# VHH binders against Shikimate dehydrogenase (NADP(+)) (aroE): the designs that were tried, part 11

Target 1, 275 residues: Shikimate dehydrogenase (NADP(+)) (aroE), of Thermodesulfovibrio yellowstonii (b5yj55)
Amino acid sequence: MITGKTKIIGIFGDPIEHTLSPLIHNEAFSYLGLDYCYVAFNVKKDKLKEAVEAIRALNIRGVNITVPHKETVIQYIDELSDEVKNIGAVNTILNNEGILKGFNTDVNGFILSLKDEGISMKNKNFLILGAGGAAKAIVYGILKEGGKVYIYNRTPSNALAIKEKFKKFGFIEIVEMDKSVTEKIDVIVNATSLGLKKDDPMPLNPELIKPEHVYCDIVYPETPLMREAERIGCKVVGGIGMLLWQAAFAFKIWTEVEAPIEIMKKTLNKLLTKD
Below, E stands for the ipSAE of ESMFold2; O stands for the ipSAE of OpenDDE; V2 stands for 0.75 times the mean of E and O plus 0.25 times the DockQ between their complexes.

## First folded at step 5 (VHH)

Design s18 (from c09 with S31R G53S G56S S57T T58I; framework vhh_7uia_1)
Fold by ESMFold2-Fast, scan of step 5:
Structure s18 (fold): chain B 275 residues (1-275), chain A 121 residues (1-121)
Amino acid sequence: as target 1 above (275 residues)
Amino acid sequence: QLQLVETGGGLVKPGGSLRLSCVVSGFTFSRYEMAWVRQAPGKELEWVSSISSSGSTIYYEDSVKGRFTISTDNAKNTLYLQMSSLKPEDTAVYYCARGKYYYGSGRFDYWGQGTQVTVSS
């Protein structure tokens, strides 16, 4: 029941129509009896500044930020968390009496997606495929937890840039992508968008994957390489976990209440089987 | 049904330039790694260059760095190789190829017919 007392939370993006965030957050609010409403707003690039000022003007409690605004929104925010300063992207804003603070919950979202599956990161070797915004959040998260990062990029300068940016946080090394590259690896992470479209190539040759590996993919609901890793006998962690946990952390930032994880999982499972 | 068609080869003198093009059909061009691979007379296939689906990640074989430039025009489903400062050792049949796996293998699943590049006086 939406009333004059209901607090508003939103999401800014373009396009926004297919976002799952309103459904998972509103179900969580309903389950816990919290008087909040989560609403999606399509915000074009030329209207981002005005949309951010509307957070203050309308006394909106906070918002998620998604593509294409995660980097450009930083200039309109008053305070930034350490992860935002280190990664350079915001996915969550909190409004505290007109002071806007930016967060990146993708970092802890990734960390908890692995911990929820019983995967320890400390002193484990991770192979990261990809160099985009998700890869940077994932690399930062792994190093924060004491994991070791191995990165490959066919353009050496891109691998060097990532290494130089993150080496101060922990162990990161550039590797060659040869037939033995995965022999020293515990966890393989696809941090690319490969697998979203039916005709996408697999990011990695399945011959490089052994049953002893953990295969992690940020893409959801399921990619061809996830299916191959499962067939090989790997423990597989899909992108739905990162989606879930980044939402759970944002929920706590806005409400100061722990998110109902099992209810959020149930809601996501229903949405994925419906579509 | 999938097809890659190379054009732009020919005879050129040392120090000259050529631009190869490869038009693809039957798949979504912008979602695949694309590569140029060459075969000199009596030699094995040699990988020359690769470009990611977005065009943002490019890699070259050391002997062609600074001389060759790979690029794409996604609107035209076309892969290019701009070749400059050509040497006699660049003489080969040049193939465009689609990457079967994005990382970790030079294994390609679809190839063009090839276009002959001859560098001689």
Scores: ipSAE 0.012, ipTM 0.319, lowest interface PAE 8.7, mean pLDDT 86

Design s20 (from c09 with G53S S54D G55S; framework vhh_7uia_1)
Fold by ESMFold2-Fast, scan of step 5:
Parts: sequence; structure tokens; C-alpha cells
Structure s20 (fold): chain B 275 residues (1-275), chain A 121 residues (1-121)
Amino acid sequence: as target 1 above (275 residues)
Amino acid sequence: QLQLVETGGGLVKPGGSLRLSCVVSGFTFSSYEMAWVRQAPGKELEWVSSISSDSGSTYYEDSVKGRFTISTDNAKNTLYLQMSSLKPEDTAVYYCARGKYYYGSGRFDYWGQGTQVTVSS
């Protein structure tokens, strides 16, 4: 039951209507008997500053930040985690008595999504497709775990910016999209939004994918390239795992209680299995 | 040639037990999430349980938690659902399904023919 004592947690994004985060978090709160309510707020680009100020004004416990605000929001936050300082993107804000602290749970969300599938990162070769906010979190996570990064982006200057930013943390090299680019790769990661829209081009030519590759995609529930990778015989890891684990880490930041992972997984399975 | 074949359904009294089996062929069993999905008369499909065969992680619908157990025998390419403390509300056609992707996709890509479970006196 929502009462005058219930603490509010939100998510800021645009568009926001189709987010699964409220269902995952509210089911977890209900299961553990925690007096929180998670709500979605559509926040336009020109209203982000006012929305962040409302966190303090309304005494909101914290919020998730999603596209298109993850980078722009940083200027309005008081304290940043090391991950945020290194990546330049926030997906989670905690209001600690009026002091706003920014976190990026996508890093550990990606790491745990692969570990939960039995995929180790140390000394493995990753091909990263994309150079946006998600790519930065993923690259940082892989390097932190001792993996090697090969990065491709359609706009080469964006890939170069990532290499220069992250080369101090480990092995990262820019690659050209040629016939042999995947020859020494263990894991291919689509870190672009390609596959969300019907007419999106594939982020990689399927002819470059071999059965021994692991194919990962941050997009969910399914993309055309995920379908092709499975047809080829790859182990495929979709974006649902990253969604789950980033939510679990954010849950702990706000509540100081361990997330009920089994309940969150069960909730996602119910939401995604009707048709 | 890819096949999923369910067996083990039947008539059982309330409080009874049944074990459903699903034998799969034509793919590498340990690479896929496997699931049980049911459909009661006049109702929509309801997810019951899933297992990741490579990690052994299991997930259950709340109404069956503690009563049903999902398991695999990778050497036999067989998925099981051990059902205990059965209730009339468990009456449904039970389908074995292969998940394309880990921990829930909006889509299962292959389904068995289904096996009828009827719980009545």
C-alpha cells in the first residue's frame, strides 16, 4: 500500500512509457516488504535541470537515468563515483540528505550478465561495436576484468575518443571492418542501438560470425543479428541480463538491501514470455 | 531435424504427483534455456518454470514455487518437471519450449506438442 510514509524512486528518460524498470523494482519491494514505490517520469531534454532539482525539492530517494540524459545529467550532480568519473555517464542517482551522488551500475551489470552465463573476461578478445554511453561502460568493465578490447565504430573519431580515454586501463585498439576482423575475437558485443527500429541496418555482416564466437547484444528482447548469430550456432547473450544486473546494483544503492535476484529474474521471464 | 516431445501427463487426484519429461533432439541441449509453459482451458499461455542448462539456474512462477521442480539430464537431452501437491488449478496442457536467449525473451522458438495434465477426483 502507498502511504504518506512511502519513499519514491524514479526513472528519468524520453521516451519512457515502455520501460520495464518499474515492474522489476516494485515486485522486488513487494517481495521484501520494503516501503518504496518506483515510478517513471518522461523528462524532455530542456527540462532535465528542473527534474534533477525536483529530486531534492520532493525528497525523492533516488532515480535511474536513461537515454538521452546519461551524460548531460552529470553537471547537475554533487558527487560522482569513480566509474562515472572514468566513463562520463550516470545511470543511477542517490539522494543522501540533499547531496546527490551519481553512479554507473551498467559497468557491473554488464560484467555480471556475462559471468552469470559462465563467460570469463580475463585475457579474452572482445570486439565492441559502437562508441556511445553504453559502449564506454562496457569497455571500462572489460578492461577492469582484464579483457582485451578491439573497437569499431562507423564514425572513426568516436572510436578514437574512446581509445584515448580508456587506454590507461588496459589493451584497447581500433579495428577496420574487413574480412578478418573477427578471426581472433572470442566475444562480439553490439553496444549500439541498432536493432531497436525495424529498418535499422545490422551492426555487423553475419558472414563475419562463426559458431565458436559468443554474440552479445545490449538491445532486448531480440535483434535480427541475434537471430542470425543463433542460426550460425553461437551462444547468444541478450540485453536482458544487463538490464537485470544493473537494476540489482541500483536497488542496493537506494535501499542498502541486497536485491532479490531470483524474484527479479522471475518477473522478467513473466513479462517476456506471453507471445 | 529439431524436435521436442513431451510425455508423463495424465489424470491425478488433488495432492498427487506427476513427472513430465521432454526429450529434445537436433540441437546442443546445454546451449539453451529450457522452459515449461501451460495453458488452462479457455485461458492464455502461462509461463511455469525455466532452467539454464549450462548454469543450472532455475526459476518458477509464484503459484508453483515449492511444489514443482525443473531439472535436466544433459546426457539424455531430457528436461523434467516434477510436480507435487497438485491442485485443480494446475489442470492445463503443459508445453516444453526452447528459449532463444538467457532468462526470458518475448519468444520461444520451438515448442513441443503438449501433454495434458488433469487434476480432479
Scores: ipSAE 0.000, ipTM 0.297, lowest interface PAE 12.3, mean pLDDT 86

Design s23 (from c09 with Y59R; framework vhh_7uia_1; at its last look DockQ between E and O 0.70; V2 from the best seeds 0.00; counts 0 for: pae E 6.4 > 2)
Fold by ESMFold2, look of step 6:
Structure s23 (fold): chain B 275 residues (1-275), chain A 121 residues (1-121)
Amino acid sequence: as target 1 above (275 residues)
Amino acid sequence: QLQLVETGGGLVKPGGSLRLSCVVSGFTFSSYEMAWVRQAPGKELEWVSSISGSGGSTRYEDSVKGRFTISTDNAKNTLYLQMSSLKPEDTAVYYCARGKYYYGSGRFDYWGQGTQVTVSS
């Protein structure tokens, strides 16, 4: 039940109506008996500044930030975590008595999505497809955990920018897409949005994937390439784990209570199978 | 229905230039890698050049580097090949082709009818 004492959490994005976050977080709040409510706000690019200032004005406890605001929102935030400073993107804001603190829970979300599936990252060779915002969090997480990054992107300058930004944290090299690209790769990661639209091509030729590989995809619930990787015999890690764990870390930031991960997982699975 | 239609071929003297066009319909052009592939008389198909759907990444076969430029106009769903310093060895039917995968592997699933380029004294 919502009262005058209920703390408000939001999400800012455009478009926002298809987000699963309100249902996941509200079920978690209800399960733990926490007097919080999570609400989606469709925020146009031109109104982002006003929306962020409204966090202070309305005493909103915190917000998630998604597309297209993750980078531009930074200019309106008072304090940034180290991972935000290193990545240049925010997905979580905490309002600490009027001081807005920015976080990026996608880094630990990715790390935990792999660890939860029994995948060690240290000294493993990762092929990263893409160079956008998700790729930055994934690359940073891999390097932080002692993994090695081989990055490919169709726009070479974007891959170079990531290499230059993150090479101080570990091994990262740019690769070209040829028949040998996966020969020394342990884990293949689709860090693009390919697979969200039904007419999207597969990110990578399945002939380059072997049963010994782990195939990871940020897209959920599944993509044609995820299905091909399963047919080939790979361990497959879809985007559900990353979504779940980033939400769990944000939940703890706002509430200071450990997220009920199994409840959030069940809620997420139900939402994806109902549609 | 998917269509790839090439134009711009013709007869040209050695050292001359031509610009080939490929108008595309029936799919999201910017989602695919696109390529030019040629076939000289009596020879096998030879990959010439590829470009990402966004136009940001280009690759060229060694013999055409510095002479040919691949480009796109996404607003017109058109792929181009600007050919300069043409040689008799460039004589071929030039096809535009759609890459089967977003990150290309030299595999193509749709082809145009081709346009003839003849370089002759």
Scores: ipSAE 0.026, ipTM 0.487, lowest interface PAE 6.4, mean pLDDT 89
Fold by ESMFold2-Fast, scan of step 5:
Structure s23 (fold): chain B 275 residues (1-275), chain A 121 residues (1-121)
Amino acid sequence: as target 1 above (275 residues)
Amino acid sequence: QLQLVETGGGLVKPGGSLRLSCVVSGFTFSSYEMAWVRQAPGKELEWVSSISGSGGSTRYEDSVKGRFTISTDNAKNTLYLQMSSLKPEDTAVYYCARGKYYYGSGRFDYWGQGTQVTVSS
């Protein structure tokens, strides 16, 4: 029940209408008897500054930040976690008495999504497709765990920026479109938004995928390429796991209470079997 | 509906220049690789050049490097190929094509009707 005492948590993004975050968090609040409500806000690029100021003005407890705001939002935040300083992207803001603190829970969200599926990262070769805010968190997480990164982005300058930023943390190499490296890759990661829109191109030519590969996709619930990878015989890790674990870490930041992982997982499973 | 429409082909003398244009509609131009692919009489399709729809990166077949320049006007959903120092070997039907994949491209799912480029003897 929402009352005048209920604390508000939100998510800023564009588009936002299909986000699963409100369902996960609200069920967790209900389960633990916490008086919070999680709501989604569509925030256009030219309104981000006003939206961030509204966190203070409306006394919102905190927000998640998603595409396309994860990098741009940093300039409007008072304090940044060490992960954010290293990555340059925020997915979680806490309002602590008017002081806005930025965090990135996608790092541990990605790491635990793979570990929960029995996939180790140490000394494994990862092909990362994309160079946006999610890609930065994923690359940092892989390097932190001792993995090796091969990165492709259609705009090479964006991939180069990531390499220059993260080369001090481990092995990272830029790959070219006309040079396939997939035969030496263990894990393929789509860190682009491709697959979110019906008419998007596939992130990768399926002929480059072998049954021995692990295919990961940050997009959820399921993309055409995830279905194709499964048909080929790959272990497939969709964006649902990353969504679960990043949400659990954000939950603790806002509430100072451990997230009910099992209830969050149960909620996501119900959404997966909704048809 | 998805459409790619090429213009700018014609007859030109060796050493001359020509500019091809391709207007696209029915899809998000910036999300796709766009390419020029040519077919000479009695030969197979040959990839010439590619560009991201955002104009962020370009690639060229070795035989055209330094002579051809691919570019986009994203506001007009238009792809260009500026051709200089044309040779008889460049005689072909030139197709505007949309890349099927983000990575591992080389396969195309939508094509224009083609525009004829003839370099005289």
Scores: ipSAE 0.400, ipTM 0.664, lowest interface PAE 1.5, mean pLDDT 88
Fold by OpenDDE, look of step 6:
Structure s23 (fold): chain B 275 residues (1-275), chain A 121 residues (1-121)
Amino acid sequence: as target 1 above (275 residues)
Amino acid sequence: QLQLVETGGGLVKPGGSLRLSCVVSGFTFSSYEMAWVRQAPGKELEWVSSISGSGGSTRYEDSVKGRFTISTDNAKNTLYLQMSSLKPEDTAVYYCARGKYYYGSGRFDYWGQGTQVTVSS
């Protein structure tokens, strides 16, 4: 029950109506008996500054940041975590008595999504498809854990930008898409948005995937390429894990309480199976 | 129903120019890679050029770099290939094709009927 003592947590995005975050977090709050309320705010690009100011003005405890604001919001934040400084994107803001702290829980979210499935990253070879915002977080996470990155993008300059940005953290090389590209790869990661739309093409030819590969996708609940990877016999890690764990980390940042992972997982599964 | 229709082919002298068009129906460019491929007499199918459906990325075969330009008009659902400085070795049937995979490996799932380009003195 919402009272005058209830603390507010929000999410800024555009569009925002489809976000599952309110349902996931509010269920978690309810389960733990925490007096928080998670709400969604549709924030246009030209209103981002005012929205951030409103965090202070309204004493909002914290805010998730989603598309398209993850990079632009940085200029309005007082303190940035190391992962944010390195990847240049914020997905979680904590308001501590008017001081705004920026975090990116996508990095650890991805790391834990693989660890949760028993996949070690250290000394593994990763093929990263894509060079966008998600790719930056994923690449940084892999390198931080001691993995090696091979990145492919149709826009060479984007791939190069990623390499130049992260080469100081470990091994990262740009590869060309050919029949041999996956021969030395242990884990394939789709870091694109392909699969969100029913008519999206698969990001990669399934013939390049072998049973010994692990296939990871950031899209949820399922993509055509995930299905193909499963058919081939791969270990598959879908985007649900990353979604879950990034939320769990954000939850802890705001509440200083461990997120109820099983409850969040159950809630998320229910939501994604309704379609 | 998905359809690709090429036009603009013809006979041209060496050094001349042609502009090929491919009108697409039944799907939207934005999520796909579109390509031009060609087949010369007695030769295998050859990739010529590709463009992201979003128009952001273009690729060319080495032999046509600097001479050919691939582009799209999303409002018209049309793919273009501007060919300049044409050579006899450019003679082929040119096909418009849709990439089967976003990060393509040279596979296409839909093709047009093709348009004949002949470069001869």
Scores: ipSAE 0.309, ipTM 0.687, lowest interface PAE 1.1, mean pLDDT 93
ESMFold2 (binder alone), look of step 6: mean pLDDT 83; pTM 0.849

Design s31 (from c09 with S30D S52T; framework vhh_7uia_1)
Fold by ESMFold2-Fast, scan of step 5:
Structure s31 (fold): chain B 275 residues (1-275), chain A 121 residues (1-121)
Amino acid sequence: as target 1 above (275 residues)
Amino acid sequence: QLQLVETGGGLVKPGGSLRLSCVVSGFTFDSYEMAWVRQAPGKELEWVSSITGSGGSTYYEDSVKGRFTISTDNAKNTLYLQMSSLKPEDTAVYYCARGKYYYGSGRFDYWGQGTQVTVSS
């Protein structure tokens, strides 16, 4: 029940209508008896400043930030976490009595998604497909955990920008996609949006994947390449884990309470797993 | 529903120029590598050039670098290959192809019918 006492949490993005974040968070609030409501707001790029100012004006407890605002929102925030300073992207804002603090929970979301599946990052070789905002958070997380990054992207300037930005944190190299590119790789990560649309091409030729590889995909619920990796015999980590863990960290930032991850997971599985 | 249709082939003298066009229907370039692949009489298929859909990055076989230019016109949903300084060795059927995988495998899942380019005096 929403009352005059209910605290509001939101998400800013464009498009926003298909976001699963309200469902994940609202079920968690209900389960724990927390008086919060999570609402999606479509925010066009020319309205982002006004939307951020509305956080203070409406006394909104905090918001998630998604595409296309994760980088542009930084200029409107008072304080930034170390992850945000290093990555250059925000996915979570906390309003603490009018002081807006920006966080990036995608970093720890990715890290915990792998750790929860028993996958260590230290001294492992990661092949990262993509060079967007998700790729930056993933690369930073891997390097901070002592992993080694090999990055490939069809826009060479984007791959080079990531390498130059993150080389101070650890091992990162740009690779060419050839027949041997995966031979020394332990974990393959699709950090692109490929697989979200029915007619998308697979990010990678399955012939380059071996049973010894771990295949990770930020897309959910299941992509054609995830199915091929599973058929080949790989350990497969889908985007649901990263989605859930980034939400769990954001939940704790806003509420100061541990998120009920199993309730969030059951909620998503009910909608996305059509068994 | 999904089609690639090549035009612009023909007979040209050595040193001449031709522009090949490939009209695409049933999909848009944005998520796909688009390529030109050729086959000379009695030879295997040879990759010529690729572009990352909306004109991101371009790639060329060494023998055509500096002579051929791949481009797209998104408003017309058309892929082009501008060929200059043509040599007899460029004689082939030229195919427009869509990349099967987003990243760099050189595999193609849809092909046009081909257009004949003949370079002779």
Scores: ipSAE 0.076, ipTM 0.500, lowest interface PAE 4.5, mean pLDDT 87

Design s32 (from c09 with S31D; framework vhh_7uia_1)
Fold by ESMFold2-Fast, scan of step 5:
Structure s32 (fold): chain B 275 residues (1-275), chain A 121 residues (1-121)
Amino acid sequence: as target 1 above (275 residues)
Amino acid sequence: QLQLVETGGGLVKPGGSLRLSCVVSGFTFSDYEMAWVRQAPGKELEWVSSISGSGGSTYYEDSVKGRFTISTDNAKNTLYLQMSSLKPEDTAVYYCARGKYYYGSGRFDYWGQGTQVTVSS
């Protein structure tokens, strides 16, 4: 039941209509008996400043930030976490008595999605496909955990920008298209949006994947390459884990209470298995 | 429906130039490696050149380096092959092809019908 005492949490993005965040957070609030409500707001690029000021004006507890606002929103925030300063993107804002604090929970979301599956990152070789916002968070997370990064992007200048930005945190090298590079790789990560559309190319030639590889994909619920990697005999980690763990960290930032991950998983699985 | 349509082939003298064009429809250009592949009479398919969808990376067969230039116009959904210093050995049917994978490609899933290039006096 929503009353005059209920605290509001939101998400700003465009488009926003199909976001699953309200579903997983509201079920978590209900399960724990927390008097919060999570709502989605479609915010156009030219209205972001006004939307951020509305957080203070309406006394909203906090918001998630998604495409296309993750970088642009930084200029409107009072305090930034170290992850945000290093990556240059925000996905979570906390309103602490009118002071807005920005966080990036995608970093720890990725780290915990692998650790939850028993995958260690220290001294492991990662092949990262892509150089977008997700790739930046993933690369930073891997380097922070002592992993080694080999990055490929179709536009080499984008991969070079990531290398120059993150080389101070650890081992990162750019790779060209070369079948032999996967022989040294422990974990392959698709950090592109390839797999969201039926006609998308596969991120990687499956002939380069061996049963000994771990295959990770940020896309969910399941991509053609994830199915192919599973057929080959790989351990496969889909994007659902990252989605859930980034939400769990945001939940704790706003509520100061541990997220009920099992309830969040159950809710998401129920929604995604049937359409 | 996915389509690749080549134009620009023809008869040219040795040392001459031609520009091949391939208009694509039904997919997003920037998501795919695009390639030119040729077949000379009585020979196997030979890869000529590839370009990333963003145009940031180009690759060439050794025999055409410095003579051919691959490029894209994403606004027109068009792939080009600018051919210069043409040799009789360049005589072939030239096919536009879409790469199957983002990384580790070298394989193609969609092809055009081909355009004939003949280099002779």
Scores: ipSAE 0.077, ipTM 0.495, lowest interface PAE 4.8, mean pLDDT 87

